# Ledger of designs, part 24: VHH binders against C4-dicarboxylate transport sensor protein DctS (dctS)

Target 1, 216 residues: C4-dicarboxylate transport sensor protein DctS (dctS), of Rhodobacter capsulatus (Rhodopseudomonas capsulata) (p37739r437to652)
Amino acid sequence: TLAHELNQPLAAIASYAAGGLNLFDQPEPNLTMLRQAFEKMGAQARRAGLVIRRVQDFVKKRTPQLAALDLSEVLAEALSITAPVAREHRVKLASLIEGRIPGVQADRILIEQVLVNLIRNGVEAMAEGPRTGDDLTVRLARAGAAVTIEVMDRGPGISDAVAASLFDPFTSTKSEGMGMGLNICRSIVEMHHGSLSHGPRAGGGTVFTVTLPVPQ
Below, E stands for the ipSAE of ESMFold2; O stands for the ipSAE of OpenDDE; V2 stands for 0.75 times the mean of E and O plus 0.25 times the DockQ between their complexes.

## First folded at step 18 (VHH; framework vhh_7nfr_2)

Design x3 (at its last look DockQ between E and O 0.61; V2 from the best seeds 0.00; counts 0 for: pae E 9.5 > 2)
Fold by ESMFold2, look of step 18:
Structure x3 (fold): chain B 216 residues (1-216), chain A 123 residues (1-123)
Amino acid sequence: as target 1 above (216 residues)
Amino acid sequence: QVQLQESGGGLVQPGGSLRLSCAASGFDFSWYSMNWVRQAPGEGREWVSSISSSGGETYYADSVKGRFTIARDNVKNTLYLLMDSLKSDDTAVYYCAAGLYDESWGSYEPRYWGQGTQVTVSS
């Protein structure tokens, strides 16, 4: 299981950290053994990263099971799932459902995962730096032949230098540490023939936009 | 062992061109965004350009936009920087770097760095 495979390297890291502290606390620490303890901790962290990558690769290779889907129901569930972490960081979750939203062909489980990840990213961005407000708003609307889902936070925003790394598998660990990142969200959306983009929010913050086609 | 090795630097006249390469080994190159960062003597590090892990997104500092082109080859594990219309202000050591780089996010630094290649623009 994922939990079991992650608990193994975490337990090893804790063990090497304890051993390293024992070495450090000796009157004349053996620096060679202390260095080895740090190296082994690093190796176990890398092993945990490979376990996470395997899960992300599995989701990327999954064929979506498309069915008619009411995006307003999926959004409501994603907001419910993320409400505890939003409350913890004093973030007010809101939704705006503009007009009648047509159904889309989508895998409910995969799209729910995307929305949960995007909302959590926004909440965590607002927890980490300066805010222009305390609301995170998800806007659901029709745009011509597509439906858009905009996840709008009031965090510090994304510089061009950082934007290239947003989808790296091992650079964003803040969603429960070793969780899945934006790279898998983009892959899921693309498997649904949509797109995931980002840009600045007016007045500060970031907008992540999921675009899904409306069936013809 | 992780290695990033830059090459292609040298002495060039103003208005000239250079192509920098960075050969990567010892890590999964295709999983990381890549960056070029430069440092002139007595100056701080200046972010130059970044490219996403897939190569689908590219970003440039305003000082080089329109003159420099970043590219990568994930089969050959190689990063490139094509530099055109070089100016004296471009004189610096150019570093290849892998991973997160954010001058605005406090002390975030790339995971891996190369040793650099010197570019000198002199009349």
Scores: ipSAE 0.011, ipTM 0.457, lowest interface PAE 9.5, mean pLDDT 80
Fold by OpenDDE, look of step 18:
Structure x3 (fold): chain B 216 residues (1-216), chain A 123 residues (1-123)
Amino acid sequence: as target 1 above (216 residues)
Amino acid sequence: QVQLQESGGGLVQPGGSLRLSCAASGFDFSWYSMNWVRQAPGEGREWVSSISSSGGETYYADSVKGRFTIARDNVKNTLYLLMDSLKSDDTAVYYCAAGLYDESWGSYEPRYWGQGTQVTVSS
């Protein structure tokens, strides 16, 4: 995952920094080793930067090839992709398609990525905290001139204090960097002239709502 | 060097108003959600309000809802807190903080903290 790719160099930087500090605290610090530690930190930082750029490029450069997209198919694929992680955490994935869903003009790959990320985040939320249930449900429905995709988990919910940081690029409460994922999701959805929001799920949990416009 | 500097605190009567400011420097202000946190004497730190990096979303503690307004200016790298209808219970040192607040950990883990500004509400 992108998060993993970013966390790895960051962890390395932290490790080298810790090592450097230890060297620094020696009665006779080895300056050569210190220099090497700094050089390595720099290299890892550059690597992390490249990963971020790659993601940005992926999101920006890919002129969304907007085509008529069947969101039901994309949802099915996203659920398939996330099924293993859900199973690992004893989360039951469910889908609910309400009514006839019109096609949207969207990039299949990007929208799939959004759904995968949201589902994964939901599963992780359920794994980390008290659960109000065992199901993560994705609801697909038409809402007037838009289609809504609701990813509903049964995790501990999101406090108002945390909510403001959810979409920040560097926000990660989880080892796998959920914050960056949500930020990317928002960017992708916005590129499609849609919106990404969150709210409480009835009975407990969180709902992430993707809204995409239906072509007039 | 990263710096957050709060200002605007002071003594005010109950029902009064204050405007706090937090000047940020040394980091990309626009990339971080910003928070106000307060600490009353003998009490722990209490979350007050948060605003998203873009300013599009705002959140408030129940104790201050309807009275406080959080805002930010990303051009000026400044965070604001408009405090109306102040109460004695609002007396505290107010801190601005950049970064993630996680209630699940029972602690605020901001990336950056200010030194705080004293707000005293007293008749």
Scores: ipSAE 0.283, ipTM 0.694, lowest interface PAE 1.2, mean pLDDT 86
ESMFold2 (binder alone), look of step 18: mean pLDDT 83; pTM 0.843

Design x4 (at its last look DockQ between E and O 0.01; V2 from the best seeds 0.00; counts 0 for: pae E 18.2 > 2, placed apart)
Fold by OpenDDE, look of step 18:
Structure x4 (fold): chain B 216 residues (1-216), chain A 123 residues (1-123)
Amino acid sequence: as target 1 above (216 residues)
Amino acid sequence: QVQLQESGGGLVQPGGSLRLSCAASGFDFSWYSMNWVRQAPGEGREWVSSISSSGGETYYADSVKGRFTIARDNVKNTLYLLMDSLKSDDTAVYYCAAGLYDETYDSYEPRYWGQGTQVTVSS
């Protein structure tokens, strides 16, 4: 995952820094080793930078190839992709498609990534915290001139204290967890002239709602 | 160097109003959600309010809902807290904080803290 790719070099930097400090605390610090540690930190920082650039490029440079997209198909794919991780954590994936869903003008790849990320995030939330249930349900529905995709987990919920930071550019995720930050998800959705929000799920858990406009 | 500097604190009577400000520098202010946290004497730190990086979302502790308003100006790199209908229980040192969300622990980890500003509500 992208997060893992970023966390690796950051962890390495931290490790080299710790090592460097240990060297520094020696009565006779080995300057050669210290230099090497710094060089390695620099290299890892550059690597992290590249990862970030890739993400940026992925989000910014990819002119969304907007085409008529069947969201039901994309949802099916996203569920398939996330099925293994859900099983690993004993989460039951469910989908609910309400009514006829109109096609949206969207980039299939980007929207799929958003859904995969949201589902994974929900699964992880259920894995780490108290559960109010065993199901993660994705609901697809038409809401007037828009389509809504609700990713509903049964995790511990999101406290108001942390809710504001959910979509910040810098979000700490598990190494195995979210391949894409929520901020990137929001950016992708916004590029499609939609919105990404979150709220409590009835009975416990969190709902992430993707809203995409229907072409007039 | 990262700096958060709170101001606007002071002595106010119950029912009064204050406006706190937090001036941020040394980091990209617009990339961080901002928070107000307070600490009363002998008590632990209590979360008061949060605002998203864009300012589009705001959150409040139940104890201050309806009375406090959090706002930010990303051009001025400033965080605000409008405090109305102040009560004695609002007496505390108020801190502004920028931080990260850790999904692993579903917790807020402030990255940067200010020095705090004293708010005293007393008749």
Scores: ipSAE 0.045, ipTM 0.499, lowest interface PAE 2.0, mean pLDDT 85
Fold by ESMFold2, look of step 18:
Structure x4 (fold): chain B 216 residues (1-216), chain A 123 residues (1-123)
Amino acid sequence: as target 1 above (216 residues)
Amino acid sequence: QVQLQESGGGLVQPGGSLRLSCAASGFDFSWYSMNWVRQAPGEGREWVSSISSSGGETYYADSVKGRFTIARDNVKNTLYLLMDSLKSDDTAVYYCAAGLYDETYDSYEPRYWGQGTQVTVSS
């Protein structure tokens, strides 16, 4: 899974950091071993970046493979993947699953990537500008013949100028992230016969809403 | 151990008010969305209201909108439900339930449930 592919280099970094701290705490630290720990941490950080880029390339080329999909499990995985960046920026990730959510016909890989991208965009918005709180909440609910996934951040919101270009295919994607632009996210959702929209969050911030149909 | 303990139920006349409380312990309350769910005699469970972990987002079933207010106090680890304009159809056992933040959950039900408090609206 994507969480597994990213967590392996992150776990290696944590292990080398712990080993390096143990060496540092000795009365006379072994500087050769300490240097090696830093070098290995750097290598694993670069490998995490390559994993992200390879996943981005896979998603861009993928033909959707629709199957019955449990959105709450996909959401849990997306939250696991984004938890490290949320912790780094002191963003509290939360989920709200309202009632029983019917299955949808969807490609798990593509929908997971949409959710990861929307959550990371919210976390980064909260990190890069004024925020009205520290919580990013993802609400999963049924709305009539559809299910909705609302990604609600506490960032500064979206100006009218930014809103006009938000889904343009030719805007720059964010550097170093999963790399998927919001235009690609909207295309993925539309290939699933859904929609991607945005609006203000009550009390400040932005809501991105993914709507997917419930099978007839 | 995880514990959710509801209180504040009782017998009330139609049009009356009650305040339910749910005291939480044994887990990090501030990381969970919280829910009120009720079960009338001989019926299945009915979702009533939910509140986000920060308290900034609140949600209500249509049957209680405008009459019930959900709130939480993350310092006291307590969830509340203020019930106004009570009707006979509100008679039920009311359960406090915690949602999951990044927890594995096989059944799609809230991770933690209280024992419930009886609300009876009669006459």
Scores: ipSAE 0.000, ipTM 0.157, lowest interface PAE 18.2, mean pLDDT 78
ESMFold2 (binder alone), look of step 18: mean pLDDT 83; pTM 0.850

Design x5 (at its last look DockQ between E and O 0.24; V2 from the best seeds 0.00; counts 0 for: pae E 19.2 > 2)
Fold by OpenDDE, look of step 18:
Structure x5 (fold): chain B 216 residues (1-216), chain A 124 residues (1-124)
Amino acid sequence: as target 1 above (216 residues)
Amino acid sequence: QVQLQESGGGLVQPGGSLRLSCAASGFDFSWYSMNWVRQAPGEGREWVSSISSSGGETYYADSVKGRFTIARDNVKNTLYLLMDSLKSDDTAVYYCAAGLYDSGYYESYEPRYWGQGTQVTVSS
């Protein structure tokens, strides 16, 4: 059950916290172990968050709340959330923030969901097919009056046939039927007056590009 | 204490070359992405180049692509920037910057630690 899936990471967090406190109370606390405990706590928290997000259809149930958003923070969070699945499939996540990124008017939760979905899709693409590398890189940059977020995988790419229906609600290249994710992503991005596109990555793979307008 | 010390800057003519070095200490260098950032007088910080913790991935600003090469030696705890075909517009203080700690899950190129910078002047 969803509850069980959530309770597991929460219980783990509590356990690591207790362990951390015990370490902390030692006359000579092992700082390495303490750090590891905190890292593990963080990982479990992110896992719990991922579980919640997988279940929630934010587009259908949430009215967008637009506010000034630091995309760098959102990206960091999205990468943290997706880190476990990336590790599971031996994908190394990387982020590149190019220059100063202006704030955008956006819904934090929805944009985070978009990034999480795109990253996850990229990781899965790398896991299911031949890949040209082990890295999934997200690039955040300013492009004139817009900000671009590029999710770049090293998967097998997208065929023309698949590309034509890539954003259709019922089109999934994945055996588990997660094809609905890209359509949702596009809808969210368009709701923010942005665009979602895809193209080939140099050296192999796919680039999904989210473009969001910068407020004047 | 985290320390980043840049060196190798100086005065060079247009078309010339320089090699910058950044000596790192006080942290596990091999676990951090490294960056070069520059700041010209009166201008803001400009990202120049980044390299992953392992050195397997490199990134460049369009303004320096094809001219600059970033490299690192994790044994020597040193970051390098080879600058060829220098232009007047490359004149700036160049900073070495360490990214966020790589927990093994993901690597961030957002700078966390900064050096004092080294002056590069390209002039006839």
Scores: ipSAE 0.022, ipTM 0.274, lowest interface PAE 6.1, mean pLDDT 83
Fold by ESMFold2, look of step 18:
Structure x5 (fold): chain B 216 residues (1-216), chain A 124 residues (1-124)
Amino acid sequence: as target 1 above (216 residues)
Amino acid sequence: QVQLQESGGGLVQPGGSLRLSCAASGFDFSWYSMNWVRQAPGEGREWVSSISSSGGETYYADSVKGRFTIARDNVKNTLYLLMDSLKSDDTAVYYCAAGLYDSGYYESYEPRYWGQGTQVTVSS
């Protein structure tokens, strides 16, 4: 799974860093073993980079493969993938599943990537500026013939100037390291006959809303 | 010892009002988003309402919007649900649940602490 493939090298980096600190604190640190610890950390960072690039290449070339999909499971995986960066920036991830969520026809991999991108954008917005709280909440709900997924951060919000170009292909996004900008996310959602929109969060911050149709 | 204790349930006539309370102890209440969740006999759990840790954001299920009001008092460590215009469909056990920031991987998706519930019955 993508969470497993990314968390494995990150866990290895943490382990080698802890081991390296133990070696450094010895009265006569073994410099050969310290060098090896740093080299292994670097190798794992490059491995994580290769996983990300493989996802980027896969998304660019993939046509949607629609199947019945449990959005609560996809959300759980997306939160798992983004949990380390949220912890690093002291952002509290939360989810809210409102009632019974019907299945949708969707490509699990593509929708997972959209959610990862939106959550990461919210975390980074909260890390880089003023925030009105520490929680980023993802709400799943049914709205008539559709399901909505709202990614709600508490960052500084989106200015009118930025909002005008938010989905342009030439506009950089905070999630560029994860392989797609908001324009690609919007394209993926529209391939699923849905929509991606944004607006202010009451009390400060931004809400990105993914809307997906429920089958007849 | 973490405790969430609901109270204020009971029997009420349709169109009536009821106020639920949830007293919290054993954890830092002000750090958590709080939730009301209900379960009618023989049915799954249904989310009712949520409130942010500061109290600045409130959310409601469509089935209760405009009739229910969630509030919290971070000094008294108490969560409230004011229920107006009650209907027979509101009959359920109502649970208080705490969503939390957890420094562990993979523990941020669901409310972490749950109360034992209080019965609300709307009948005459």
Scores: ipSAE 0.000, ipTM 0.115, lowest interface PAE 19.2, mean pLDDT 78
ESMFold2 (binder alone), look of step 18: mean pLDDT 84; pTM 0.862

## First folded at step 20 (VHH; framework vhh_7nfr_2)

Design y1 (from s5 with G54S H106D; at its last look DockQ between E and O 0.26; V2 from the best seeds 0.00; counts 0 for: pae E 15.2 > 2)
Fold by OpenDDE, look of step 20:
Structure y1 (fold): chain B 216 residues (1-216), chain A 118 residues (1-118)
Amino acid sequence: as target 1 above (216 residues)
Amino acid sequence: QVQLQESGGGLVQPGGSLRLSCAASGFTFSFYSMNWVRQAPGEGREWVSSISSSGGDTYYADSVKGRFTIARDNVKNTLYLLMDSLKSDDTAVYYCAAGLYDYEPDYWGQGTQVTVSS
């Protein structure tokens, strides 16, 4: 994923920085090696920048278009797209649609991408960390003048420390990251005059909640 | 055509206040995060503040935190920056920048000059 590609150069930068610090702490620091470390950090930073641009280009391939959207259909598609990765990690995908779901005014492609990213992130969390269960459940429901989409995983949860920066630019909850990142997901949702939040799942795990307004 | 037009800049004494505005047109304003960036003479561009597309989230550089307030009106397609307790170091050209997402601005204004001097 593009997110993974971004994390690679960032990890390299961190590694070179650590190496540089070790060199610096030596009685006779090798200045040539230090310079090389800095040069490599710079190169990796530039690479990360290019990856970011690619992510932007990927998301910005077209002008967002809002139209009446059946979220049930989008959810079905998102689950279909993520089914292979879920199977790979022995995660059971489930969907729960509660009641009649009104249409929302939304961009189908962007909302689908958000759901795919959230589901993938959930699967990854369940794959890399301790599980509290085997199911990732997506719940679609109406809440007054809004529709809520809850992506509920059974991963290790999110620590307070991570939670504080969860949606910050260039921040990932995973070491490798999945998809476009949570901050972009939030941006997309906010573009639709909605909100993206997270919280603990009962019994263990994390719930990401997308809230979208229903047209009046 | 996309346009961002800054206004409200000027000369002010230290401790004074200014309100910058950025009028946006030619794009769906409510889809974009908005940013203020400034550039002092002889220096590079410095990020000042950002606001999410909905206005729900705001961010500030440490240098302006507690003094500046970013806001937006999506009905009027206008971005604002309220600058209080201005310092000489705040002297710069202030640019409005729009980004579809939180990382890179896609569009820039021409900037408005802010000068803080006694």
Scores: ipSAE 0.023, ipTM 0.446, lowest interface PAE 3.8, mean pLDDT 87
Fold by ESMFold2, look of step 20:
Structure y1 (fold): chain B 216 residues (1-216), chain A 118 residues (1-118)
Amino acid sequence: as target 1 above (216 residues)
Amino acid sequence: QVQLQESGGGLVQPGGSLRLSCAASGFTFSFYSMNWVRQAPGEGREWVSSISSSGGDTYYADSVKGRFTIARDNVKNTLYLLMDSLKSDDTAVYYCAAGLYDYEPDYWGQGTQVTVSS
């Protein structure tokens, strides 16, 4: 899984950091060994980056393969994948599953990547701007003939100017994140006969809502 | 072979209207976001309008908003641009373009000339 592939280089980074600190604390630190520890940490960070880029490239070339899908399982995996970046920025990830959630017709890989992208977007917004809290909550619920997935952050919210252009084309990825933009997320959701919308979160922040139809 | 073929361009007076069409073949049209991009003489390419794969969301450059309408027919695999209230600065070669999952185009047409002149 993506979580397993990322946990390996992150664990290696933590190990080299601990070893580097032990070297630094020696009475006369071996600078050659200390440099090597930093170089190995950098190599593992690049390895994690390659894993992320491989997933991004796969998603961009994939056509949807719809099948019966349990959204609670996909949400659990998306939360697992984003947990390290949330921890890095001291964001508490939470989920709220309201009642029984019927299965939907969806491509698991594509929907998982939409959720990962929306969660990371919220974490980064909370990291880069003022916050009204430390929690990012994903709410999964049934709304009539549809299921909704709400990704609710505590960031600064979306200004009127930004709201007008949120999904504009040719606003390609300009950061080193997942590289998958909101326009791509909307396209994926639309191919599932759903919709992607946004609005303010009560008490501050933004809610992105994915709506997917429940099959007959 | 992927093909995008534009048509419907021509000479029109200022204030007039034109409808451009783009016939698509060789790919699953309904999975692609579609775009109109134009290039005026001596200038770079300018994005004009985009439409989501389902047709549910449309986007326009500020320079054409309120005057141009993008539409698609996923049964006939055809993209349209209805251009009203044409101005001289709308003179350009108009290209249709297709992008999977993002609006960065994978495929381009050959273009159709639109000339707005008295």
Scores: ipSAE 0.000, ipTM 0.202, lowest interface PAE 15.2, mean pLDDT 81
ESMFold2 (binder alone), look of step 20: mean pLDDT 88; pTM 0.898

Design y2 (from s5 with F31W G54S D57S H106D; at its last look DockQ between E and O 0.08; V2 from the best seeds 0.00; counts 0 for: pae E 13.0 > 2, placed apart)
Fold by ESMFold2, look of step 20:
Structure y2 (fold): chain B 216 residues (1-216), chain A 118 residues (1-118)
Amino acid sequence: as target 1 above (216 residues)
Amino acid sequence: QVQLQESGGGLVQPGGSLRLSCAASGFTFSWYSMNWVRQAPGEGREWVSSISSSGGSTYYADSVKGRFTIARDNVKNTLYLLMDSLKSDDTAVYYCAAGLYDYEPDYWGQGTQVTVSS
């Protein structure tokens, strides 16, 4: 239902933008209707922003409700939620699920939001600067007593200055991003007894790794 | 168009208290997470505290936990910082900042000086 709540205003924006472009391309554009198209796009953009803010506020107030969770299902939903922004920036989203992934004890809503924010972070990094490719890949695998989720982008990478305060709410270089800060993502993952780390992607870009314990 | 105006700064003795205010206009205040950020002379900016758009969640830097309290009034479009047990290390210009997603604030105030001196 979350994907549908976010996609409704985005679909409306796309519709008004297409209609506005058609009006703009007419020999004598109707300026009143063109203004209305822009106004309606603005209203839907504000509605989408409100939905995102409500989700972030919900996450900040939510203590984890741990239950057995299939991370493959959560990843699929996160990819669905982020697909429109990836298409906007010509980023190809992909997933790689390696082997059998055991269930973890996690809060579906909180982990879904972490994945959404990490994917959006990577898409926006690829849109912002030079990129070494167009693919953003999420790899899900078991590593011993843990499951790892690697979000791998092809953006410019993380500067040494940013790396020193990576999880500080203020020091992020992505000032206009729509996701949660990495500090919040790390806090959520740590409340699940996991960790959030980063490193370079082979061939360029950044990998963010979420590690969650497998129940003993 | 957008304005963030801090007030309530001043000179205070160690151990004292101050209440900072930030009046907001020109944007929908209730949509934004609000932040306090400070900068001491010759140093970089340091994040102090954040509060969610609804006011339901608050966050503090370790250096101020237990001493500072952030609050907001979405009816008056005002952000607050109650500063208790002030010490010399708290001397800085304090900025009010508004960010939708807390990566980097979209809007900044002009700052208010807080000086903690013997």
Scores: ipSAE 0.000, ipTM 0.166, lowest interface PAE 13.0, mean pLDDT 81
Fold by OpenDDE, look of step 20:
Structure y2 (fold): chain B 216 residues (1-216), chain A 118 residues (1-118)
Amino acid sequence: as target 1 above (216 residues)
Amino acid sequence: QVQLQESGGGLVQPGGSLRLSCAASGFTFSWYSMNWVRQAPGEGREWVSSISSSGGSTYYADSVKGRFTIARDNVKNTLYLLMDSLKSDDTAVYYCAAGLYDYEPDYWGQGTQVTVSS
């Protein structure tokens, strides 16, 4: 799977980093080996980037296949996929499922990708900016005739200036190869007759809320 | 075969109004974000407006904000652009374009001419 392909280079990076740290802790660190480790990490990072681009391209042009979907399973998978990047940035991933969650009519791959992207964005926000905490929490709950998925980070929040263009078409705050834009996420969600919104998290951070309708 | 056919263009005086339509066929219209793009003579293509697949989100270029309204009817497979308070600078060929998720057009119409002149 594409997820596996992505996790492989990430695992390699982690391994090289660990090796590099071990080398560094030696009384006489081998600088040649250290350099090699860093070079290999870089190469693997680039490889991961290519995989991400492939996933993006795939998602962008994939014909939707709607079916009954268990969002709990999708969430578990999304958390598994994003676990390596979260660990790298010392972010603790948590999930909260409130009550019985009905199935939704949705495309599994697209919704999974939306969640992965939102979680990743949250992790990155926590990594690049001041943190108000160490946890990124995803909450899944039923809200009447809809299901809500809240991705809650502890990053610096989103300024009004950034918020104004956050979902703009043809605009991406992400570097090439580092994930899907939020506009794509919104598009996917709206295709499912849902909505994607954002707001402040209590105590600091941002909440992205995906709302999907429950079949009648 | 995918088809996008624009209509409703024409000659109008400054301050006037036009309603453009784009009839779509050959693809699942309700899955696609829709866009209006225009091209003035001697200039490049300029994005005008976009609407999400469900119609829940609309976007406008600064140059047309407050004057243009994008809408869609997924039952009729039709995209609309209501243009009010038209200016001479709005003179262009207006294209309808369909994009799946990223609003980047996969399909284009042939365009309809809009001329704003006194």
Scores: ipSAE 0.442, ipTM 0.756, lowest interface PAE 1.2, mean pLDDT 90
ESMFold2 (binder alone), look of step 20: mean pLDDT 88; pTM 0.895

